# Designs tried in a protein design chat: VH-VL binders against o97563. Part 4

Target 1, 195 residues: o97563
Amino acid sequence: CSCAPAHPQQHVCHSALAIRAKISSEKVVPASTDPADPQKMIRYEIKQIKMFKGFEKVNDIQYIYTPFDSSLCGVKLEANSQKRYLLTGQILSDGKVFVHLCNYIEPWENLSFLQRESLNHHYHLNCGCQITTCYAVPCTISAPNECLWTDWLLERKLYGYQAQHYVCMKHVDGSCSWYQGRLPLRKEFVDIIQP
Short names: E, the ipSAE of ESMFold2; O, the ipSAE of OpenDDE; V2, 0.75 times the mean of E and O plus 0.25 times the DockQ between their complexes.

## First folded at step 1 (VH-VL)

Design s3 (framework fv_solitomab_arm2; at its last look DockQ between E and O 0.04; V2 from the best seeds 0.00; counts 0 for: pae E 13.8 > 2, placed apart)
Fold by OpenDDE, look of step 2:
Structure s3 (fold): chain C 195 residues (1-195), chain A 123 residues (1-123), chain B 106 residues (1-106)
Amino acid sequence: as target 1 above (195 residues)
Amino acid sequence: DVQLVQSGAEVKKPGASVKVSCKASGYTFTSYTMHWVRQAPGQGLEWIGYINPSGGYTNYADSVKGRFTITTDKSTSTAYMELSSLRSEDTATYYCARDTYYYGSGSDAFDIWGQGTTVTVSS
Amino acid sequence: DIVLTQSPATLSLSPGERATLSCRASQSVSYMNWYQQKPGKAPKRWIYDTSKVASGVPARFSGSGSGTDYSLTINSLEAEDAATYYCQQWSSYPLTFGGGTKVEIK
C-alpha cells in the first residue's frame, strides 16, 4: 500500500467524515455477501466521541470497516483500549463507513493544538484552497488559491512543523495563505457556526 | 510585542523612484497578509495593495498598478514597496498594515499599523 | 468599486453627548470596520465586523448596521474621543475607506 502525502487539511477536505472515537472491538467479516468472494474486512466497533465532518451524511457511527489485508491498505487499530483516534474516511454506497491506511488516522494525543482546533474551526471551511506538496526546488504556486507544503522538503517527514502548526486559509479574493495557529486568533475572531 | 516599523521620510522629484520598508516583529511574518495604505495630506485613507508573504501573491489598486511594486524579505520579516514613476499626487504618508483573517468569521481588518512613511514628490 | 460615504464630514459635540457616525456603501457589504485616527498618528482598529469593539476601546463605542447602512455610535462623548473615524469595507477588492468623519469636542 502506497499513499500520496497530504496535509491534514487536505485529508479532512477529501474525506466524507472526520470523527474522534475509541475502538471497542474488532471482528473479521466477509467483504461481501457473496460466498464466493474470499475477501475479508475488519469491522471495528467504535464509540464516537465527536464528529467534525459528515453531519449531513451519517449519524451515530457504530462500525467502521477496513480491508483485512495490509496490502489493501487495511488499518490496524487498538481495540478494547481507551485510546482515542481521529478517523477520517469515506461512506460506501451501502452506507458503511470505510477507512484505510491512506486516510488521515492518528491517535488523538499526537495531534497538535492547532490541528485539534482546526478540526472544528478551520479545515472544513478552507477546502477551497489547494495544498500542494513540495518535493523539490523550485517549488512555486500555480494559482493564487494554492499553498505550498514544505514539510517534506525542509524536514524530510510527512507531518512536520507546517502540518502541525499552520492552516491554509482562503481570503475574500480567492487567494490562499498559511496562517499559524499559535497566534491568538481567538482573541480577534468570533466563533464560527458549527455544522 | 507585535509591531510594524517603517523607514524614514523621503523627498523625491517627479519621475523618480523610492523604496519604503516595513519591518515586522512579534509575530510570524509569513502568516499574515501585509497591506499598504496611503493618506495624502489632509485627506482620507486609500488602500493601494497587499502581498501574501507566504507565496508572494500581490494585488494592487488601479491607481498604482504598474508603478508600485510590493515585495517581501522573509529572512528579515520585512515588506517593501517600491514607488516608481512618482507623481505629485503620490505625495502621502504611506502605512503598512497587517490584516487578520479567519474564514467565515467576518473579522477581516487591519489590526496592526506601521507608524507611516511620508513621501513627498515635488519639483 | 464599493464607494463608502460617511456623514457628517464633521461632527462637533459637547462632552456627554451622543454621537452617531454614518457610513453608507454603494452596494451591500457583509460587514464594516472602523478606524480611529488622531492627528499625526497612524489609524487604529476601533470597531470590526460591524459591531465588535477592538481591544482597548472604551465600552461607550459601538457599531451596527447591515447591507449598505452602517454606523458607529459613541455613547457619552469624552474629550479623548476627538479624532477622525474612517469606515472600511472588506467585502471585495479593492478595499475602500470612507471619507472620514471628524469628531470635535466643544
Scores: ipSAE 0.007, ipTM 0.550, lowest interface PAE 9.8, mean pLDDT 90
Fold by ESMFold2, look of step 2:
Structure s3 (fold): chain C 195 residues (1-195), chain A 123 residues (1-123), chain B 106 residues (1-106)
Amino acid sequence: as target 1 above (195 residues)
Amino acid sequence: DVQLVQSGAEVKKPGASVKVSCKASGYTFTSYTMHWVRQAPGQGLEWIGYINPSGGYTNYADSVKGRFTITTDKSTSTAYMELSSLRSEDTATYYCARDTYYYGSGSDAFDIWGQGTTVTVSS
Amino acid sequence: DIVLTQSPATLSLSPGERATLSCRASQSVSYMNWYQQKPGKAPKRWIYDTSKVASGVPARFSGSGSGTDYSLTINSLEAEDAATYYCQQWSSYPLTFGGGTKVEIK
């Protein structure tokens, strides 16, 4: 399975939904009601903790689906666990919530302070911005609404410091630039995983 | 400091309505969901519902649907809870409480509470 | 709805004693939160994510548990610990609280 690189902001903008959830159980199920269809999916039962995007279509998700076969981009999630995930995905024509390896799926603990804040507000308000991946120099803006995603160029990581700590923000004049978000809250509300 | 300051105590007759305010300060209002919880005299805590101020989405306990309305005013960083058709069993202290995004998975807790608003419903 | 049953309802102990407050869920939950409430005051976050101690909470407090059984422990009770403690689950909506354990100092 091969995925085109996308910034976390692009993933949220392009996905039908974004939620925080735990995985209660898993079950292998047929991909359709057609007995001639040999394809299988994994149905994950989830406990939705919060929904960040998608409540205009759904607002309480019990199940998500992914291909059983990893060669078809199936994703493995840890079931019956206290592990929390950020899940992004699509809603299929039959109403099923579908996720795969090319979605933005991360353990919640791996998200930065800015990413957690941006899921509630900044990402979806700035979907008019273009985020362009820089692989090598020269790399320059070709349009005013463009931000250059430079983590690979500067850190040799797809999701480096820029992806974790900046939002491509659209200004009133239609231009976009990177913004580092807000100052941290008072120390008594910050635990070891946020500093 | 982060604070939630609620409006003052209310005394109401059955059948009236009440609107309680919860003014937030010291943080970005739209980055956190706001919950409402009530506590009848001498009793435990009961969750009413929440609002996500960014999208305006609300969720209510089934036991209270139809009479409670939770709203926000983003320009004043204020959440509101309105309860209509008041009954004597609605006599309680009503709290607003902030959810957090910033404390890992176990940080889903009410980290800041308003001081409470006592609503008394009597003839 | 997930029902949380706290026991005992009242715990009356002398200073220095070890207090254990129990919270049992009607079905498995992923973690448990605990709030301290003193008379006339709003609840305060005390223990969260099962075992994490909130800022300003004395080291004598700890939390543990999994599945359906959770507890809050005070290893050497002090007079200031007199309060009602509520457990609370965030695994499914509606969010629910236990009935509370009132801790009294003899």
Scores: ipSAE 0.006, ipTM 0.477, lowest interface PAE 13.8, mean pLDDT 84
Fold by ESMFold2-Fast, scan of step 1:
Structure s3 (fold): chain C 195 residues (1-195), chain A 123 residues (1-123), chain B 106 residues (1-106)
Amino acid sequence: as target 1 above (195 residues)
Amino acid sequence: DVQLVQSGAEVKKPGASVKVSCKASGYTFTSYTMHWVRQAPGQGLEWIGYINPSGGYTNYADSVKGRFTITTDKSTSTAYMELSSLRSEDTATYYCARDTYYYGSGSDAFDIWGQGTTVTVSS
Amino acid sequence: DIVLTQSPATLSLSPGERATLSCRASQSVSYMNWYQQKPGKAPKRWIYDTSKVASGVPARFSGSGSGTDYSLTINSLEAEDAATYYCQQWSSYPLTFGGGTKVEIK
């Protein structure tokens, strides 16, 4: 399974659903009653603690689904524990909630203060901003609503300091820039690391 | 043939414990969740708990929580329920039942039931 | 807990008559299952996923409903249909059953 890099904000903006939940149990289920179909899914029974996105389609979610095989981007979650997860995913046409390895799935305790706050107040309001990953310098803004994401460039990590501590925030004039929650930054990160 | 066969009737005194077995055959035991449902004489059906045999995950109804344990023996494809500190109101026929589910259907139901085990709690 | 209320408690009809059994949920549920139970026997899955008839169940049986209101209909009663029918929800735990409707053939 391979995933395109995506910032937490992009995950929330591109997912139909974002919730905080505990996993109560897991069950391996056949994909169909067709004897020739060997495919399996995992159904996780959840205890939904809070919903951040998805209110228009669902309110209380009992189950989430993921492929059984990791090669098909199946996700393994810890059941029957005190662990809380942030889960993002899709709502399928039949109403099932589908999550896979390429979604933003994190133990809640791993989320920064800003990420927790952004799930409530910032991410969904700023989906008009465009986040572009920087792989090398020079890395230059192509549009006013663009924020340059430099975690890969600076830390060689998918989710580094910037992903954990900044949100790409839209201003009244339609432009976007990185925001830390206390002191909004007016400069792009690439401008900070360059002389 | 898919079949669930339960152990025989039990007569217990108040305060005792009872253990009932449910032996599965004709399917992959670990692929289906097993539930327990009881029915007091002349009354309706009451769900009391389940076990997912693959992971050992259990869920119990509040009416029996703290006195009720469900376990499995994968080698014999058998599920067990144990109810302790028995009271007269625990007198009932206890059924095991298989949860039929597949991803494409999206719905759960009890498709196969055991024949029932009568548990009588009296002097 | 989701409470399921079935009505009537007892339904006495002659062969050939139409029977409609009601099941009302205290809150909206995604679908309803129905089980047939004859005296001294284990329940049998009769209707599942609101409207799907289980294998081996006569075509005279049907189910319908949505939200909080569900029904099981027997379009032409036969003697073998005498039994208690229980509705059951699977939208949340604990799983719950209705109190049952006893169908008697006179």
Scores: ipSAE 0.191, ipTM 0.672, lowest interface PAE 4.1, mean pLDDT 88
ESMFold2 (binder alone), look of step 2: mean pLDDT 92; pTM 0.947

Design s4 (framework fv_solitomab_arm2)
Fold by ESMFold2-Fast, scan of step 1:
Structure s4 (fold): chain C 195 residues (1-195), chain A 118 residues (1-118), chain B 106 residues (1-106)
Amino acid sequence: as target 1 above (195 residues)
Amino acid sequence: DVQLVQSGAEVKKPGASVKVSCKASGYTFTSYTMHWVRQAPGQGLEWIGYINPSGGYTNYADSVKGRFTITTDKSTSTAYMELSSLRSEDTATYYCAREWDSGLYDYWGQGTTVTVSS
Amino acid sequence: DIVLTQSPATLSLSPGERATLSCRASQSVSYMNWYQQKPGKAPKRWIYDTSKVASGVPARFSGSGSGTDYSLTINSLEAEDAATYYCQQWSSYPLTFGGGTKVEIK
C-alpha cells in the first residue's frame, strides 16, 4: 500500500466526511456479498463524538469499514479504549463509510491546536485553495490561489511543522496564502527560496 | 477549579486606548485558546478575537481589526486585550472566554465594562 | 459572515409551560451552541454540539437541529429559567451569535 502525499487540508477537502470518534468494537466481515470473494474487511463500531464534514450525506454514523489487509491499505484502530480519533473517509454508494490508510487518521491528542480549530472551520472553507508540494528548489507558485507545501523538502516528513501549524487560506481578492493567526509565513519562505 | 478573573471597569475619552486583563487559574494556561467577546449595553454578544497562548496565533474580527491587539503573559497566566482609537460604539462589557475542544466557551470571565464618553 | 436569527425576540410564559426557542442560520452550520445570560452576569455554557446539555444544567433543557435550523426547548418552565438565551455558530470565522431570545416568567 502506498499513498500520494496530501496535506491535512487536502484530506478534509477531498474526503466526504471528517469526524471525531471513539472505537467501541471491531468485527471481521466479508468484503462483498459474493461468497467466492475471499477478501475481508474490518467493521468498527464507533461512538461519534463530533462531525466536522459530511452533514449533507450522513447524520449518525454507527459503523466504519476498512480493508482487512495492510497491503490493501487497511487501517488498524484501537477498540474499547479511551482513545479518540480524527477520521476522514468516503461514503460508498450503499451508504457505508469507508476509511483506509491513505485517509487523514490521527489520534486526537496528536493534533496541534491550530489543526483542531482548522477542522471545525478553516479547512472546509478554504478548499478553493491549491496546495502544491515542493520537492526541490526553486519552488514557485503558478497561480494566485496556490500555497507551497515544504515539509517534504525541509524535513523529509509527510506532516512536518508547516502541516501542523499552517492553513492555506483564501483572501477576499481570491488569492491564497499560509495562515498562522496574524503571522503569515508565505512571504518569508518565498523570499528565501526565490530572492 | 477553573477561574477567569478580569480587571476593573474603565472610563476613557474618544481616541484613547484601553487595556483589559484576564487572569486564568486552575488549568494549564497554554493548553486552551482564549477569546474576547463584547456586549454593548442592552445588546447582544459580538466575537472580537482570540489568541492561542501556546503559539501566539491571533485572529481578530473586522469590526476591530487594525485597532485591536491580544497578548498573553505565560508566566502569570494572563491574557490581555488592547483596543486603541476608542469610539463611542466601543462602549461595552468585554468578556474573556476559554475555548474547549475547538467548539465551545466553557468558562467566562466576569466581564469588564469599558465606557467611552466625551 | 454567517447570520443567526433568533425568534421570538421575547417569550413570556407561565411556570410549567413548554418553551421553544429557534435559531436559524443564513447558511448550513456543523452544530449550534447555546448560552444562558442573566442580567448583570456573564453568559454560561448551556447546550453544546447542538444537543448536549452542559454540566449543571437541568434535565428539562434540550437542544436539536441540523443544517440551518436549530432549537432549544424547555419542557416545563421554572422561575429560575428567566434569562436571555444566545445561540452561537462555530463553523466559520468570524464567530457569530444570534440576537438572543429573552425568556420571561409571568
Scores: ipSAE 0.006, ipTM 0.485, lowest interface PAE 10.3, mean pLDDT 85

Design s5 (framework fv_solitomab_arm2)
Fold by ESMFold2-Fast, scan of step 1:
Structure s5 (fold): chain C 195 residues (1-195), chain A 119 residues (1-119), chain B 106 residues (1-106)
Amino acid sequence: as target 1 above (195 residues)
Amino acid sequence: DVQLVQSGAEVKKPGASVKVSCKASGYTFTSYTMHWVRQAPGQGLEWIGYINPSGGYTNYADSVKGRFTITTDKSTSTAYMELSSLRSEDTATYYCARSPYEDYGFDYWGQGTTVTVSS
Amino acid sequence: DIVLTQSPATLSLSPGERATLSCRASQSVSYMNWYQQKPGKAPKRWIYDTSKVASGVPARFSGSGSGTDYSLTINSLEAEDAATYYCQQWSSYPLTFGGGTKVEIK
């Protein structure tokens, strides 16, 4: 299994669902109703703590599903622990919540202050921005609504300083630029400085 | 709403064959596995086989293997079981039952078809 | 084949009493399903995935267990609960059912 790099903001924008949850239990289940299909899935029973995206499609999520094998992009989550996860995923046609390795999945404790704030306010409001990954130089914007993501170039890792400490923010004129977020004294001022 | 409606009671002689139908409605027929479970008079439940209607895959219990066939007609959303070389031990009520996944069990059952094998 | 042994075979209790039905598997299973059957009727899914109560089933019913030992409990019997209850495993084929526990109301 291999995944195209995607910024946390892109994951939230392109997922049907984003939640914070604990994993209560795990169970191996068949991948389909076809008895000749040997593929399995893991069904995780979750305790949903907070939903950041998905309110219009689902209410409370009891289970999430992921492929059994890591070669099929299956995710291994620590069950029956106090660990909290940020999970992003898709909602399948049958209503199942599907999560795989290429989704944005992080222990909550690993998220930066800005990332936690951005899940509540910044990411979903700025999905009109285009984040473009830079793999080599030269790397230049092709449109005013682009933010260039350079963690791979500068740090040789998927989630470097830029992914952890910046959000691509849309301005009133439709252009976008990187914003290094911080908590203002009054939350209402965040809305004023955002497009 | 989901319904499974089975054909009427059958009385057969030893050595004959019987074919029972199970007509499904209220859901996408090919999305669920159809099982057959029988129950001899005054006895417990015995699983005898299944079919996945989408692929036509079947699996049969050893107690009936070699003389038991499950088929489907997708155009009418109907599953069939056929049991040949009938013996007195095959006297039972035969149920069709739908399963979404193993852990969810059989969520809907047909009303049952009584098959009596008499000499 | 996995053999499921249910006990007791028959349980006769008065309304309001607690009933506990046991199901023991000959080898470890991941979960257990339970079905209620009344005379002349098809079975109904009653409890699935060990502890989940099926839609329309009264809250007085619960299920528990792991490994080889599973149980169905009715915390306060009502007359409508008189029926035979079957456990069923889905860990390997062929699928198997227990012999049933008949619950009778005095």
Scores: ipSAE 0.000, ipTM 0.454, lowest interface PAE 18.2, mean pLDDT 85

Design s6 (framework fv_solitomab_arm2)
Fold by ESMFold2-Fast, scan of step 1:
Structure s6 (fold): chain C 195 residues (1-195), chain A 120 residues (1-120), chain B 106 residues (1-106)
Amino acid sequence: as target 1 above (195 residues)
Amino acid sequence: DVQLVQSGAEVKKPGASVKVSCKASGYTFTSYYMHWVRQAPGQGLEWIGYINPSGGSTNYADSVKGRFTITTDKSTSTAYMELSSLRSEDTATYYCARGTDLYEYGMDVWGQGTTVTVSS
Amino acid sequence: DIVLTQSPATLSLSPGERATLSCRASQSVSYMNWYQQKPGKAPKRWIYDASNRATGVPARFSGSGSGTDYSLTINSLEAEDAATYYCQQYDSYPLTFGGGTKVEIK
């Protein structure tokens, strides 16, 4: 399995769905209703905690589907644990939610403050921006709405400091540039509900 | 000021149906799940189902599945439960309770309860 | 279904004493919540996600535990604490409650 690199913002912009969820159980299921079809999928039963994208197509997601085989980019998720995942994916023509290794899939604990904030407030508003991965110097913008992504160049990582702490934000004039966000405000434990 | 206000007590005969309402106020109705929980006299709490008002999706406990329907009216921010083919074992106080898709927070606001008595 | 077993069924103590209420699950659960219910009234969410106090809950209440073993502790009982306390798992459907522990002030 091989995946083209994509920034978290691009994953949210190009996926049909983005949710935070826990995994309750897993089950191997047939890929189709044809008994002669040998292809299998894993069906994960999920506990949907929050939806960031997909409201127009689905409301409550009970199951997500992924290829059984890792060579077909099947994803392995930890069931019946405290672990929460950010999951991005597609909605198939039959209504099934499909997730695979090339989607943005991350334990919620691994997301930075800005990434969590951007899932709620920034990514979806800035999908008009183009994010271009830099692999070598020189690396220069080709359009005003372009942000250059340098994690591969500087850190040799798919998701380095820039992916964790910047969003490519569109300005009023249509140009885009990296935005680092506000410094986090002091927070105290409060008993409030955040849907 | 978040509040859930339920309809009044009901007395029904075995085999009848009962419909209980739960009027929500003080929050965005479609942003929270609505759960139903019952409690038989002198007994503990039993979860019987939920509805997501945003999409209308429901989930019911096996103890009531096939006889239980939860619906909503978004224009009035009201959830309804209807239980058919009533049995004596359905005698209970029925509560509506607000929950979130953030499971760790539980059910944070509860209605005052509606007593349903099934007697011949 | 996940079965929650609460013990003791009834706990009778004097004001100022410590109360510890136990909730054991038939299998490991990710989320455990506690509700306080006084006679004739609706339950109130008291502790969520094992250890977090709901707004307005006095500091003398604490929740702890993980996996299959959870507890609710009242470090110095007050008369107003007399109630039945229910644990509830929010791990899998159907949602289930324990049988309750009735706390009585002697």
Scores: ipSAE 0.000, ipTM 0.466, lowest interface PAE 12.9, mean pLDDT 84

Design s7 (framework fv_solitomab_arm2)
Fold by ESMFold2-Fast, scan of step 1:
Structure s7 (fold): chain C 195 residues (1-195), chain A 120 residues (1-120), chain B 106 residues (1-106)
Amino acid sequence: as target 1 above (195 residues)
Amino acid sequence: DVQLVQSGAEVKKPGASVKVSCKASGYTFTSYYMHWVRQAPGQGLEWIGYINPSGGSTNYADSVKGRFTITTDKSTSTAYMELSSLRSEDTATYYCARVDYEWSHAFDIWGQGTTVTVSS
Amino acid sequence: DIVLTQSPATLSLSPGERATLSCRASQSVSYMNWYQQKPGKAPKRWIYDASNRATGVPARFSGSGSGTDYSLTINSLEAEDAATYYCQQYDSYPLTFGGGTKVEIK
């Protein structure tokens, strides 16, 4: 299982569904209705607490599905606990929700205050912005709607300070820039944006 | 709104063939297996076959094998069953029913049924 | 072929009574479903994967069982519950149905 790096904002923008939920139970089910097929899936029964994205397709969700094997990008979620998860995923043609390791799946308590607020107010409004990962210098913008993501460059982490505390915000003129709540961007990120 | 709508009743002579249609709407046709189930008057349900519209694979019950063909037309989201060399024992109501091929092991939506009467 | 045996064949009860319908398989099965059928109508999915109620099915209905023994219970019969109930296995082809249990309300 390998995943392309993506900022939390990109995960929300590119997923069909984003919810906060608890996991009530799990069941191993076949991957297809062919009894001769040995492939397995896990079906989780959930208690949906809040929906952030997906209203146009579903009102409430009782089950989510994921591959059984981690090599096939299956996720393991803790059932029968007080743990709340942020789950992003795809809505299949029949309305079933499919999630895997390359989706944004996090214990709710691990999300920053800005990330929690951005799920309600910022991410979905700014999907017109392009977030580009910087792996090396030089790293410069190629379009006005672009924000440079530097967590790997500066911290060697997929989700560093920038992923946790910045949103790529679209301005009225169509350009985008990093935003940290109502406070201005820190100098370190401003310097990298410059040509 | 998901539904399966079948063609109208048929009356056939022994030895004839019958073709019944099942038009799907409200969902992605290729994401579900389409099965056929029949029910003789006053009797129980009998599974007779399926088709996977995505790949075209079929499976038929031994009771109809050699006389039974299931086909699909993806452009119209329609499944067809054809039963040849009809016998009086083929008199039944024929239902189409869908099954999600990846996630389900039950017939969740059924057509309204098509009565096929084989009589001299 | 997997043979499903339903009992009783007919169950005649009064409103408010509890009904228990049995389905026994000739060998262990992983997927057992129940369908409700009223005269002149197509069957409706009622319980799937042994114990899950289909959308719109009243809470008075419950399914249980595993292996070879499955049951459908109606905790307090209503007049609208009069129908034939069929169990069906999805373990192996050919798919098979039980002979049905007819529930009659006195």
Scores: ipSAE 0.000, ipTM 0.423, lowest interface PAE 22.7, mean pLDDT 84

Design s8 (framework fv_solitomab_arm2)
Fold by ESMFold2-Fast, scan of step 1:
Structure s8 (fold): chain C 195 residues (1-195), chain A 121 residues (1-121), chain B 106 residues (1-106)
Amino acid sequence: as target 1 above (195 residues)
Amino acid sequence: DVQLVQSGAEVKKPGASVKVSCKASGYTFTSYYMHWVRQAPGQGLEWIGYINPSGGSTNYADSVKGRFTITTDKSTSTAYMELSSLRSEDTATYYCAKDTWGDYEGYFDYWGQGTTVTVSS
Amino acid sequence: DIVLTQSPATLSLSPGERATLSCRASQSVSYMNWYQQKPGKAPKRWIYDASNRATGVPARFSGSGSGTDYSLTINSLEAEDAATYYCQQYDSYPLTFGGGTKVEIK
C-alpha cells in the first residue's frame, strides 16, 4: 500500500468526515453480501467522542470499516485501549464509514494545539486554499491561493514542523499563506466538553 | 438523578460461580461504559473489566480473564458480572461504576453500593 | 501494566492543617483521577483529569500534576475529610488504582 502525501488540512478538506473516537472492539467481516466474494474487512466498534466534519451526513457512528489486508491499505487500530484517535474517512454508498491507511489517522495525543484548534475552527474554512508539496528546489507558487508544503524537502518527513504548526489560511483577497497558530498548553479535555 | 443498584451479598464455596447485577437508572444506559471494580477486605481497588452496553464489547483484567463474563440486558438497563471457579482470593466487595467516556475523558462518576462476595468452605 | 504508587500510606493530621497526597506512575500518563472512599461506603468521584473538582467537592481540595507525578492537596482539613483517597490512571488498559492514602483526623 502507498499513499500520495497529503497535509492534515487536505485530509480534512477531502474527507467526508473527521471524528475523535475510541476503539472498543474489532471483528472480521465479509466485504460484501455475495458469498462468492472472498474479500474481508475489519469492522471496528467505536465510541465517537466528537465530530469535526460530517454533521450533515451522519448523526452517530457506531462502526468503521477498513480492508483486512495491509496490502489493500487496511489500518490496524488498538481495540480495548484508552487511546483516542483522530479518524478521517469516507462514507460509502451503503452508509458504511470507510477508513484506510491513506486517511489522516493519528493518536489524539500526537496532535499539536494548532491541529486540535484547526479541526474546530480553521481547516474547514480554508479548504479553498491549495497546498502543494515541495519535493525539490526550485519550488514556486503557481497561483495566489497556493501554500507550499516543505516538510518533505526540509525534514524528509510526511508530517514535520509545518504540518504540525501551520494552517494554509485564506485572506479576504482570495490569496492564501501559512498561519502559525498560538502555542499555549491546552488539554484535549477542553475540546470534548465544548460543542 | 443517576443511580446504580446492585444485588445482595453472596456466600459461595470454592469452585462455584457467582452472578451479580447492577441496575442503572437516570441516564441513557447504552451511552456509557459500565465497569466492574473489586476490593478485598482491607485492601485497595482493583479494576476487573468493562462492557460497552451499546455493542456488547468487553475487556477483562488478566487476573480474572477466562473466569469472568460481563453481560447486559438493555431492556432493563442492567449489567451483570459472572465469575466462575471461585477462589478464596475472589472474596471482595464488587462495585459497578459508570464511565463518563463519550462525554468526558473517562472517570467513574457514579458507583453502585457494592456487593460483598465471600468465598468460604 | 501501569503501577501507581501513593504516599504516604497514612496521613494523620489535625483540623485546619494542610495535607498533600502523592501519586506516582511507573510511566507517563495523560489522565489521572482521584476517588474518595469512607469506611463501609462505595468510592465517590472526587478529582478528574488531574485538576478538575467533581460536582460537590469542596474548594479546599485541589489536584495537580502531569506525566508521572500527581498530587491531591487539602488546604485546610475538616473532620469530614477523613477517608482513603485513591488515584486512578485512565491512560491504558488495564485501568489501575494506587494503593490509597488514608487521611485520619487526630
Scores: ipSAE 0.006, ipTM 0.552, lowest interface PAE 9.1, mean pLDDT 85

